VHH binders against p49116. Designs and how they scored, part 71

Target 1, 238 residues: p49116
Amino acid sequence: EGPLLSDTHVTFKLTMPSPMPEYLNVHYICESASRLLFLSMHWARSIPAFQALGQDCNTSLVRACWNELFTLGLAQCAQVMSLSTILAAIVNHLQNSIQEDKLSGDRIKQVMEHIWKLQEFCNSMAKLDIDGYEYAYLKAIVLFSPDHPGLTSTSQIEKFQEKAQMELQDYVQKTYSEDTYRLARILVRLPALRLMSSNITEELFFTGLIGNVSIDSIIPYILKMETAEYNGQITGAS
Key: E = the ipSAE of ESMFold2; O = the ipSAE of OpenDDE; V2 = 0.75 times the mean of E and O plus 0.25 times the DockQ between their complexes.

## First folded at step 5 (VHH)

Design t18 (framework vhh_brivekimig_d4)
Fold by ESMFold2-Fast, scan of step 5:
Structure t18 (fold): chain B 238 residues (1-238), chain A 121 residues (1-121)
Amino acid sequence: as target 1 above (238 residues)
Amino acid sequence: EVQLVESGGGVVQPGGSLRLSCAASGFTFSNYGMSWVRQAPGKGPEWVSSISWSGGYTLYADSVKGRFTISRDNSKNTLYLQMNSLRPEDTALYYCARPGKSEDLPSTDYSSQGTLVTVSS
């Protein structure tokens, strides 16, 4: 059989809304995040192994891991998004909300903890200088997770995950041959993704963007979206 | 005070068309994604379509995809739903809905009074 991922699956190009506003606002942040989410789901759809699992399994896998894929995408596209500036703006808003008593202290603490975890993750990935091939395989490892509740094809999913792990190992061994511990340093970052709250991610990045529908509810529709529809949405074509 | 006022409903033959409108006031309309939700007689609410604040992203339920088009005019604070090739099963009360404040955490959804669409021969 051929490799799990081809060079086309390594390509991950986020197109940002233009022009960038003079001051960052929630609408620019939400549109940027939605473009990244749609790009991430379209990326998953393009993998032949993923297609081979069938619609029901595909929907279940993406519902279980969209937040992990999104967070990896935030780390990979951090510079294009000016993510540090976005997170600083969110923190400033939360600090102002404390002063105005608009939000409960408990809620603010939850959101601040989430932002801190996100910053730590993105900083760790940046320090490791994770390349495009490494990101593609990390996303594949996350996508083909056999341990989510309710999955039917767990044996086949596990085989695809193992294939992703083996291909990542081969790539790192050949490309970074002098760094014996690089793969271990990369893989130890992945458990932190499972600790990220998808509900808090949704509230920070997606509230109001697509109306009265949760990310979980729209996943089947995005996965069925034709390439022309997807391109129209990310470019704002009329 | 947030106000959403639907109009454009009516009685139409199968295969016909209707255009629904939702006039929004009491908030900065251009800052919010908007949705259409319907409720058929004796049934629970069913999400129909959503549009982002900019109009750049649209989503449709499988049951209406290819037949309905959601759009908005931010200069007029108005949301639209163009319904083509209407079927008897599209008969429902149609609601305009707004998510909560996107600039404030946490957010909640808002729904309006609705406009009745009856597809009958």
Scores: ipSAE 0.005, ipTM 0.325, lowest interface PAE 10.5, mean pLDDT 81

Design t19 (framework vhh_brivekimig_d4)
Fold by ESMFold2-Fast, scan of step 5:
Structure t19 (fold): chain B 238 residues (1-238), chain A 121 residues (1-121)
Amino acid sequence: as target 1 above (238 residues)
Amino acid sequence: EVQLVESGGGVVQPGGSLRLSCAASGFTFSNYGMSWVRQAPGKGPEWVSSISWSGGYTLYADSVKGRFTISRDNSKNTLYLQMNSLRPEDTALYYCARAGYSDESSTFDYSSQGTLVTVSS
């Protein structure tokens, strides 16, 4: 019985597709996003507490929180991804969709609001200079959320979330002892993740790679993938 | 279909300023986000800056942030790039873009010849 997360769970290394094209295309953006999503799911699968909940519960948790994990991953990997450049390319693509009558004015407004909320979230995390340990525990807090409908083992999930919050508090108090209110500033950012539409995230970041296949439908398969199978799927997409 | 005409390039000394313009026609300018892209001699294209359809949202490459300002005048169908504190590494052919996503890098979305900016003594 040790801590919820070990030092191995703090390591989060995203490798981008290579080479980077001269102009960002939908396939490059979606492959980059898919690599981040797959890395996030494999990160979750590596946690002993997560494994202990069983396959059905694991699938339900990730289906409920993948957008929150993905958004935290975007913030954590913003520099590696050149996220500002990707968002600029998405904005340009969205404006082209207006001209082609692919999207209504109402839908465009929803999508632009989503992009601005995402940018605001990533900027707030960058301003706070969130470190690798803090990101690991924030991801654990959103992963072990007991309040999603349809979940089993909710009491155990709640205990794991409380353990994650307690270990984050201990870390922050020890590492940033001079900043009494740091933890509060970090935690008040988390509710915004639930206000972001997973459907809009899916359309912006994943349509070019997975087409008409929903993230919900592929989650069980990603969670079962071994490293070689995971890498093969990313290679096959390009 | 899309016509983009850049102007404002020239030779300038380090620390100088230039303002680039891009006159757009053949599409509803106010419905599109616009970008500036540059290509330095011997290098691939580099995204410089983007502006949303309304002008309310702007993004900049780290290399130009704080020095360049993108703007637009939808009533004149014109995109601008104000370049201050120019450096030798800013020497490039600059072209404006209405390029969205493409399965392959495509120059067909750029109807322009670009405008050459040279920063030297």
Scores: ipSAE 0.000, ipTM 0.119, lowest interface PAE 13.0, mean pLDDT 79

Design t2 (framework vhh_brivekimig_d4)
Fold by ESMFold2-Fast, scan of step 5:
Structure t2 (fold): chain B 238 residues (1-238), chain A 121 residues (1-121)
Amino acid sequence: as target 1 above (238 residues)
Amino acid sequence: EVQLVESGGGVVQPGGSLRLSCAASGFTFSNYGMSWVRQAPGKGPEWVSSISWSGGYTLYADSVKGRFTISRDNSKNTLYLQMNSLRPEDTALYYCARPGYSEDLSGFDSSSQGTLVTVSS
């Protein structure tokens, strides 16, 4: 029986919208984030083990973990996205929103705390110099989480998660043989993903696209898209 | 003052086509993603389709995929919905909506009356 992930699952290339606007705006940010979300969903759908769980289980898993996958994607693609610049633009938008009486000060504080947690997470991943193989396996570990309420086939999901953990360990031990504690350092970063609010992620990155429609409600649609349609979304229908 | 004015609705036979338009004013249209939302008689609002600020990204509800096409013209501040192969189930008031921040973290800004689409045999 082969590995959980193939070399094709290590490749994760985000194509940013073009042309770049003169002034970075919230909706350019939403299009960039949407491309990352579609890329992340397409990545998950391409895994044979994921396909083997069946449509209903696939939908439940992704609805439960999309925010964790998206956040790992933000960290992995932080440089190509200029994520720090995007977060600065979001902060500026929030300041404009309070000046127009659109948001309460308490809500802005909660959102700012989320932005700081996101920056801290991305900075820690950058300091660890997480490579493409490590990101692929970390994404697989969060995808195949048996912990979420309402899941079916939890035994099979747990086996796939254990396989992801074992393959990550094998990779790290072979590639970073002199760094005995590297695996522990990277795994300890994963619990922070569970502290990220999916509702705040929706507001920051997706409100300019879907309005009142939650990411949770569109996940089944995204997972059922044809490959050509996926490619059109993540490349801007080039 | 944000204003959205829908037009293009009417009575059409099953299998027919209609093109809805939404004229936007009072904000920088090109900076906002836009959506179409419909409300059938006696039912709650149902999301139909969304388009990004640039038009580079579109989404559709399963019920309309392959039949409806959302588009925009930023030079005219206008949002469009091309509706083909219309069914009686598509009968509804159609609203265009601008997403926005709000304290409930939901936000279609729509103060319009919508445009009525009636599909009948």
Scores: ipSAE 0.006, ipTM 0.257, lowest interface PAE 10.5, mean pLDDT 81

Design t20 (framework vhh_brivekimig_d4)
Fold by ESMFold2-Fast, scan of step 5:
Structure t20 (fold): chain B 238 residues (1-238), chain A 120 residues (1-120)
Amino acid sequence: as target 1 above (238 residues)
Amino acid sequence: EVQLVESGGGVVQPGGSLRLSCAASGFTFSNYGMSWVRQAPGKGPEWVSSISWSGGYTLYADSVKGRFTISRDNSKNTLYLQMNSLRPEDTALYYCARPGHDSEELSDYSSQGTLVTVSS
C-alpha cells in the first residue's frame, strides 16, 4: 500500500484560547493543554494504518503513548502556546504552594525536574529546527511503538513503525541532503520522552479537565469522539 | 543563542561568604525561572537553588537552606547566589541554568562555571 502518512497528516495547527489573560491561571493552561491533547488524538485517528489496527489495539496504543505524543505536540507548538510563559506561571504557582505549605518539598523538586526536562526537550527540538514533516513522522514512530506491555498485533505495529522510520529517512535525506547525520540527531531525542512521567504531566496541565479521573481512562472516549464534538473542543464552543 | 556567564568564585575560609553572578543573554530573561547547579570533584551535578521568573519565590536544596540566598535583577539580566557560612563540602564548580538545559550535560548550563573552594 501507499505511504504511511499523507500531506494532510503534516498539518498540525493549534488554536489557542483567546484572549490570553494578563496573568495565566489554571483554567487557561488546562484549556490550552486540552486543545493540544484533542488535536493529537484527532491526528492519530486520521491515520489509515492506525484505524486498520482496530479499536481495542488503538485504545491500548494511545493509552501507552499519549504523554509522548502530547510532549511532541508541546515542542511543535511551543511558540504558538508561549510555552515558556506557561511553564514560568506553573513554577510560580508551585512556589506559592511551598510558601503556603500545601505541597511537600520532595514533590515540588520532582515536578520542577519534570518541567526542566520538558523545557530541555523543547529547546533541543527548536535547536534542530524540526519541521512539520519530521514532527509528523516522529509522532508516528512514537504512536506505532510495539514494545508497550499488553499490546496485541505487535508485528503489524512494528511494521508500521519501521515504515514511519523509512519514510522519515527518505524525507530527511532528500530535504537535508548536505546534513548526513541529521536523522541520527533527531532520533536520539526520542528515548527522553519515555522518561517523562504521565502522572506529572496530568498534574501540571490537566487538573482542570480530569479532576479525579486519569487521562488514560478518558482516551477511549476521545478516540470515539465525532468530528463535530472534536471541533467544539478545539474552538472552545459547546 | 542562549549564553550564561558565571563569575564571583574564589577561595574562602570555612564560615566565609561569596556572591556569585550569572550574566544571561540570548533569551527573554524575565520570562524564565533560573537555577544554580554545582559539581564537586568526582561527583555528578547537584541542584542548589531555583528562583521564579518574577523573583517572588525561591527554592533551596536542604544542604544549603538557611545559608544561601538566590536573587535576580531582571533589569540587568543577572542571576545571583549569596553564599554564607561556607563549608568545605560546598567546594565545587558552580553553574547557572535556565530551565530546559540538559542537566546531564554541564555545557548546557554554562561552558565555564565559576569555581568555589572552601579551605583553610
Scores: ipSAE 0.000, ipTM 0.095, lowest interface PAE 17.8, mean pLDDT 80

Design t21 (framework vhh_7n9e_1; at its last look DockQ between E and O 0.02; V2 from the best seeds 0.00; counts 0 for: pae E 11.1 > 2, placed apart)
Fold by ESMFold2, look of step 6:
Structure t21 (fold): chain B 238 residues (1-238), chain A 121 residues (1-121)
Amino acid sequence: as target 1 above (238 residues)
Amino acid sequence: DVQLVESGGGLVQAGGSLRLSCAASGFTFSNYGMYWGRQAPGKGREWVSGISWSGGYTAYASSVKGRFTISRDNAKNTLYLQMNNLKPEDTALYYCARPGTSEDLGHFDSWGQGTQVTVSS
């Protein structure tokens, strides 16, 4: 059996593009977000249980949950990303665009509500002082969600999710033994992730990508093109 | 005519405090988000802080977070920046700005001429 995650899965270091511009622009935001997306996908690939599910199941899982993983990544890396600065710039841009009659008010209101939900989620995680181990287990619980439409091997995925939940519980109980309600407070944050819209996340963070290709469409390429660098296998093997 | 007039700058010793004001006219102030920016001698413009139209959302550059506080009074059409624990590196011309509506999120449609803040070591 063995543990679902090891200490190697706790490391989650985001490196920002340099130099930081004097004011934010779409290209800096998109590059920063792309780095977080790649970091999140490669984190998922590093998990032995994920690897064991096979390539087609891996793609299906990540397509179903990438926005939730990305949102957890935003919360975990909010300080190094200067996320509050990015969101403030977006909010002021959208509000001022409405006043100048340059954009539809209905869509912008929808986007503003999404930003508010994202801010509240990140603030709640910061208030709880969620540590790197807790983030890793939360990401695993989100990744191994068996209830997404169209998944195969749902029984095995459910077992992996239960194992992630058990390992989080054990970690919290051991590390925060005097905080009786910490696990419950952490777990009640997860439903908010399902309220995050993937198309709005794309609009907020990925508008600078070439064309209008959705993140959903590029996930198979992200998962495949990076495997050779990280598995350490020598080309020309048997 | 959009007009933004900054005031409240001056000379202060390190560790001191200043409160900047920005008087806005020529537009419905309460409908717009606002920024503070600064420009040190020989350097480009630097975003410092932003605030949404209602004041419900604020943000700060990492170099000033915890020391500066942005606020607004929509009834008085005035934007504020409370600057505490000032450092010599905060020496700059400070200006308020109304962010642009173009695709570039940091584009400024209108900004004031600024108020000088000088922090002595």
Scores: ipSAE 0.000, ipTM 0.343, lowest interface PAE 11.1, mean pLDDT 81
Fold by OpenDDE, look of step 6:
Structure t21 (fold): chain B 238 residues (1-238), chain A 121 residues (1-121)
Amino acid sequence: as target 1 above (238 residues)
Amino acid sequence: DVQLVESGGGLVQAGGSLRLSCAASGFTFSNYGMYWGRQAPGKGREWVSGISWSGGYTAYASSVKGRFTISRDNAKNTLYLQMNNLKPEDTALYYCARPGTSEDLGHFDSWGQGTQVTVSS
């Protein structure tokens, strides 16, 4: 069989919402995040191996890893998104809530720590100068993780993950031949993704847009979204 | 070919209201945030208001905030600007604009001929 990923899977271009506001409000943040989420899901859907798992399995897979994929997307698109500014805006919004005594001390700590973890992760990825191919393979490795509870076809998922890992290895060896430890350096960043709460991510980036609807519940809809509809909403093309 | 055609301008007394329209064609209107800008006599072009592609986000210059309301109908490919409590300083040629590139979300690009708004004291 052919490779897991092709050059078409390397392209990951996020189009930000317009206009750019004077200050980043919750809605702008949510729209930006939703576009990234859609792009991430669309990317996953574009992988033949993903489709080969079947609708139920691939939906479950995305449900399990959407936060990790989203976080990798944040890192990859950090400059385009002005992620630091977005996070600062989020903090400012939280400060208002804090001042109004809407959050417990423990919750504040939890949310702030999550933001710090996000910042640190994205900064670490930037320092590593992760390229588009590496991001694609890392996302594939995260996507095809067989260790999530409740998954079916775990053997097949594992095979796809191994394939992603092998292709990444080959790519790194070929492209960064002088850096013998690059593969290890980039792979050791993946565990940090599992430390991030999907609930907090959802609250920070999506609550203003989806309200009481969970990302988990809308994932099947996103995955079934027509390409034309997707493009019509976020690409700004034509 | 991108086309933006503004309408709805005119002469109005201070305190009056106008509603501007911008008909868009030649591109997928619903994919783009849109802008209103204006150019007053002897002044440069200034940003007035913006609206996101979905219409969920709106922004306004401080000078028009609370008085102007931007909206859009994606099904009709039309952008609107409701202008209330108009002031003489609002006198300008009003332009409908689209962002030029995805990298420049804040820059104002005028594509239409504009519609003249004149507010008399």
Scores: ipSAE 0.015, ipTM 0.289, lowest interface PAE 7.8, mean pLDDT 87
Fold by ESMFold2-Fast, scan of step 5:
Structure t21 (fold): chain B 238 residues (1-238), chain A 121 residues (1-121)
Amino acid sequence: as target 1 above (238 residues)
Amino acid sequence: DVQLVESGGGLVQAGGSLRLSCAASGFTFSNYGMYWGRQAPGKGREWVSGISWSGGYTAYASSVKGRFTISRDNAKNTLYLQMNNLKPEDTALYYCARPGTSEDLGHFDSWGQGTQVTVSS
């Protein structure tokens, strides 16, 4: 049997909205984030092992892990997105909300702590110099998580996760043969993703897009989109 | 269809230097870490050095650490190995590789033909 992912699944290219505004605004941030989310969903749907699990299982897995996939995508695409600049703009907007008493201090503290955790995660990935192959397999490990409540076919999901872990291990051991601890350093970054709130991610990146509708509720729609619809979302094409 | 083509080998005296190049095609070079291996006459293949996608992380076999430097140019899809203070023990066929998956048991799917390095005493 062939590998879990092919070269086409390792390739992950985010196309940013154009033109870039002179000053960052919430619409540009939301469009950029939406393109990354749609790219991430399209990536997951393209995996043969994922398709083999069936539509109901696919929807359940992505609903459970979309925030983890999105965060890994933010880290991977940080330079393309100028993520540090986006986060600075969000912080400035949040600081302005404090001055205008629009949000409680406790809520702002929660959101700011989330931003700091996100920055810490992205910085840790950058320090490890994680490549496209490693990101693809970390996303696969996250996607094929058998431990979410309510999942069916958990034994098959677990086997795909183990396959992802084995292929990542093989790659890292072959590439960095004398660095026996690199894989461990990479894998210990993953638990932090589950501590990050999907609700706060929605508020920071998607408020302008989804209004009163959660990302969780639109996942089934996104997963059913045809390739042309995905391309329309990620390129802005008609 | 992954292709790796090594060049830059040759005959050099002990204490000399050589720079090897590997031209990669058929995949997105910048998505992958790469490594150099070598095979000396009558011996098995030995891992020499590895490099992450950006060049920001490198690793070396103890036998070459401090003498060899691995680097890459993603714009040119090219991997390099700068070899300094060469020893007769460094005589080998040098090849670059993109690591395969666990299904490629016993070999890497994407090894080049190699370039011969001979170090005289």
Scores: ipSAE 0.555, ipTM 0.823, lowest interface PAE 1.8, mean pLDDT 86
ESMFold2 (binder alone), look of step 6: mean pLDDT 81; pTM 0.817

Design t22 (framework vhh_7n9e_1; at its last look DockQ between E and O 0.01; V2 from the best seeds 0.00; counts 0 for: pae E 15.3 > 2, placed apart)
Fold by ESMFold2, look of step 6:
Structure t22 (fold): chain B 238 residues (1-238), chain A 121 residues (1-121)
Amino acid sequence: as target 1 above (238 residues)
Amino acid sequence: DVQLVESGGGLVQAGGSLRLSCAASGFTFSNYGMYWGRQAPGKGREWVSGISWSGGYTAYASSVKGRFTISRDNAKNTLYLQMNNLKPEDTALYYCARPGYSEDLSGFDSWGQGTQVTVSS
């Protein structure tokens, strides 16, 4: 009967490693991305509706959607992260790898196409000037997706997603009352998130993470972490 | 600090009903979602049901869905579990818990001592 999200779920503050290095390096990119990942997971597990679904369902949902949540986080925090600078540096590095014949041409093409899709997504979100409330509800819509294979409680997940959609609709209509099509423009961007490859996201942002272990495999442990441990991961302290 | 006190357990025949209560104190109850869990002898803790802070959203383990109903009364700082069509496999120590992140990785930061529910054949 109450709102799906509280005001605490609208705040999404990413703090970058300091100072920014003179040259872009894997450690800085990985630490920045790790902070965003843990911030996103902390956000998800703080939602009462998510907590109500139980641990097995929580794990299944986050495994299915972590890359989509991460990508929304990249778009939301693109300015503070200097994401365009990071992606440009990666593109330059990949271009040099082609010249030196260091990587498969097919893999480089796949990675470049992924970067292009990510740039286009972030640009489209910036053009719409998506606000913090809208991002919070978009993340909730993505999190409570009943369509993923292997989920239990899909009827309840669908009800939570519908609640998020209704609350987003109400917010947009109240806040942007003179823009009749804003909701439709926002929702049309979401399918692009399903096209993002978690494998390539790991390669771009999480090279140097422990043993190159997949994010999917550590999600149960991330969701169970103590709040103090999360704060260490979000700030890079350990 | 947080205190959770369960009551309402007892012995019931299979097919019977029982209503559990959990009295909460030491925190703003209406700001937190709440869970019921259970632990059979020699087994680990099992999540049974959860409810959002307002009571507007509920969820259930597949083993109890349709038979158990979680509810809350925020004015009385009390959580409830209505248990219908009880089965012998429902026999366990039932406890209420506040969602959180704790050292035991249970997904709860506080739980009560529990109330015993025993279902005879």
Scores: ipSAE 0.000, ipTM 0.209, lowest interface PAE 15.3, mean pLDDT 80
Fold by OpenDDE, look of step 6:
Structure t22 (fold): chain B 238 residues (1-238), chain A 121 residues (1-121)
Amino acid sequence: as target 1 above (238 residues)
Amino acid sequence: DVQLVESGGGLVQAGGSLRLSCAASGFTFSNYGMYWGRQAPGKGREWVSGISWSGGYTAYASSVKGRFTISRDNAKNTLYLQMNNLKPEDTALYYCARPGYSEDLSGFDSWGQGTQVTVSS
């Protein structure tokens, strides 16, 4: 049939909370992250192939890869988010907790390593100067990963992933014809996403907002959320 | 030292209303988003509502959405929770919390002692 992605799937515009506080508190970080998460989920939802998998299957896919999608979103929206400032704020908050002996040494190490991995990934993507089309296809490849446990319709998911890969290849060949190894350089970054802990990501970016509620538990709700409702939630209109 | 002191709890009949307050001290209140949580006997803590530092953003648990309203007065260093159409299942110790990183991964680094809310059928 037609292509997996269209030009409408290339647009990925994140709107940050306003106004910007003088002190980037945990709530601001969580609010910003939540907007990115919602945007990422709704992006996935807008893909016809994703819809074709059915509610149960596509929900399972998002549950499996939300951390990777979120991380790609962080990289893509790093400038708009002032990600470096956010991460610095997170580190600052952690330092305060350390001084107050609220965190164990092991936990501190785990969290800091995760932050470093995240920074490195985002920096690497920036160095590659990944464009909107490439991000869209990379997100699609990550989304339609058939190798997650417990998935149904894995054959169909694999086909969609292959289609995403092929379209990315075609795009890169067309757009960056003189860079023969660009595709390989881009794809080789994807394994880094699997090294990042979803639990730590959840703690750093979401726990301050959602409390003891897990991202897994809210994903079905996010996927069913209407755009108007989403906007209402973001603006606090309840 | 960070101090959070809740008040306004009590006994109320189903369908009734209460307004909780949380007085904050020991930190710059206006720099922090704030949250309400609750804990029923024998159950774990659950978050109820959150509000951004400026009050421009609010969030609610699905169980209280449409019934509870969170607000704040930064000049008074006070957090509020208006609870309407209360239900027996809302019975719990209600506490205000400051977001932060903690060993228990709760996402909150400071809690008040709480105020008891009891809703009778």
Scores: ipSAE 0.018, ipTM 0.285, lowest interface PAE 7.6, mean pLDDT 87
Fold by ESMFold2-Fast, scan of step 5:
Structure t22 (fold): chain B 238 residues (1-238), chain A 121 residues (1-121)
Amino acid sequence: as target 1 above (238 residues)
Amino acid sequence: DVQLVESGGGLVQAGGSLRLSCAASGFTFSNYGMYWGRQAPGKGREWVSGISWSGGYTAYASSVKGRFTISRDNAKNTLYLQMNNLKPEDTALYYCARPGYSEDLSGFDSWGQGTQVTVSS
């Protein structure tokens, strides 16, 4: 009957590949993104409420929302990742591709619009000074979305989402009692996550890792990883 | 186990200043916004001031705005409240709090024991 999340679930520590290369490359970007994705999935599967829904429901939820969770993770870990530097390097690469006529102008425009939306989202979260507790509950709200097709236990999922919203509200109201509009400013950021194309996210951050396989197809395997396998992915141990 | 230990209270004359400190342990201090509350003799709890994880955003009760300044040092796991132009009506036990999950089962907030501030006329 306790809170939806504990201090363990508020902690979200990304360990970056070391050392950082002198020049950013696809391998470094993909490794960094993969670590964040694995951390996000491990975070989700560690939640008791999530475990209680069962493996089939868990897989369906994460398949539907991985891009939203990943984007929230990018915002939360933007400083640790030097995300602005990564995005600037991607933009430079795209501008060079235009000059060499290696990619269509329409495709480059779509990717640039995605990068701009991502930067706008991360900047809005930074301006709001979102903390680890708030990020944990925003991630819980998107994870426990009852509106995805094919879900069983939708009433239970909705209960967990409502519990996440209530606990976030309580936290914000107690922390910033006289700022009656802070929660609304935070929550209005969430719809923008559904405008982020998962295909473009895959192209920008995962090209060097997944090759011809989608993130959607590997999610069930990541969720079933043992703690040792997960730690191996995070630390690079074998 | 979450621990919050306040210090810096005392007796001061009206118009004076005090700086309160709150030493936090048992959790990652930088993951949480924090707040100060107070309870005056014979009155209920009053929220005083809140601060975001980085210190980049702060909020104040109307009764203390312009006189009190909340700040934090994440390297030292310490929360501060600088109180200037103190008034007799500021006399209260001052608590620091970590909102959210409470491991002591006393609800979602973790509170310190408080530090007494008494302002003489």
Scores: ipSAE 0.578, ipTM 0.830, lowest interface PAE 1.9, mean pLDDT 86
ESMFold2 (binder alone), look of step 6: mean pLDDT 81; pTM 0.820

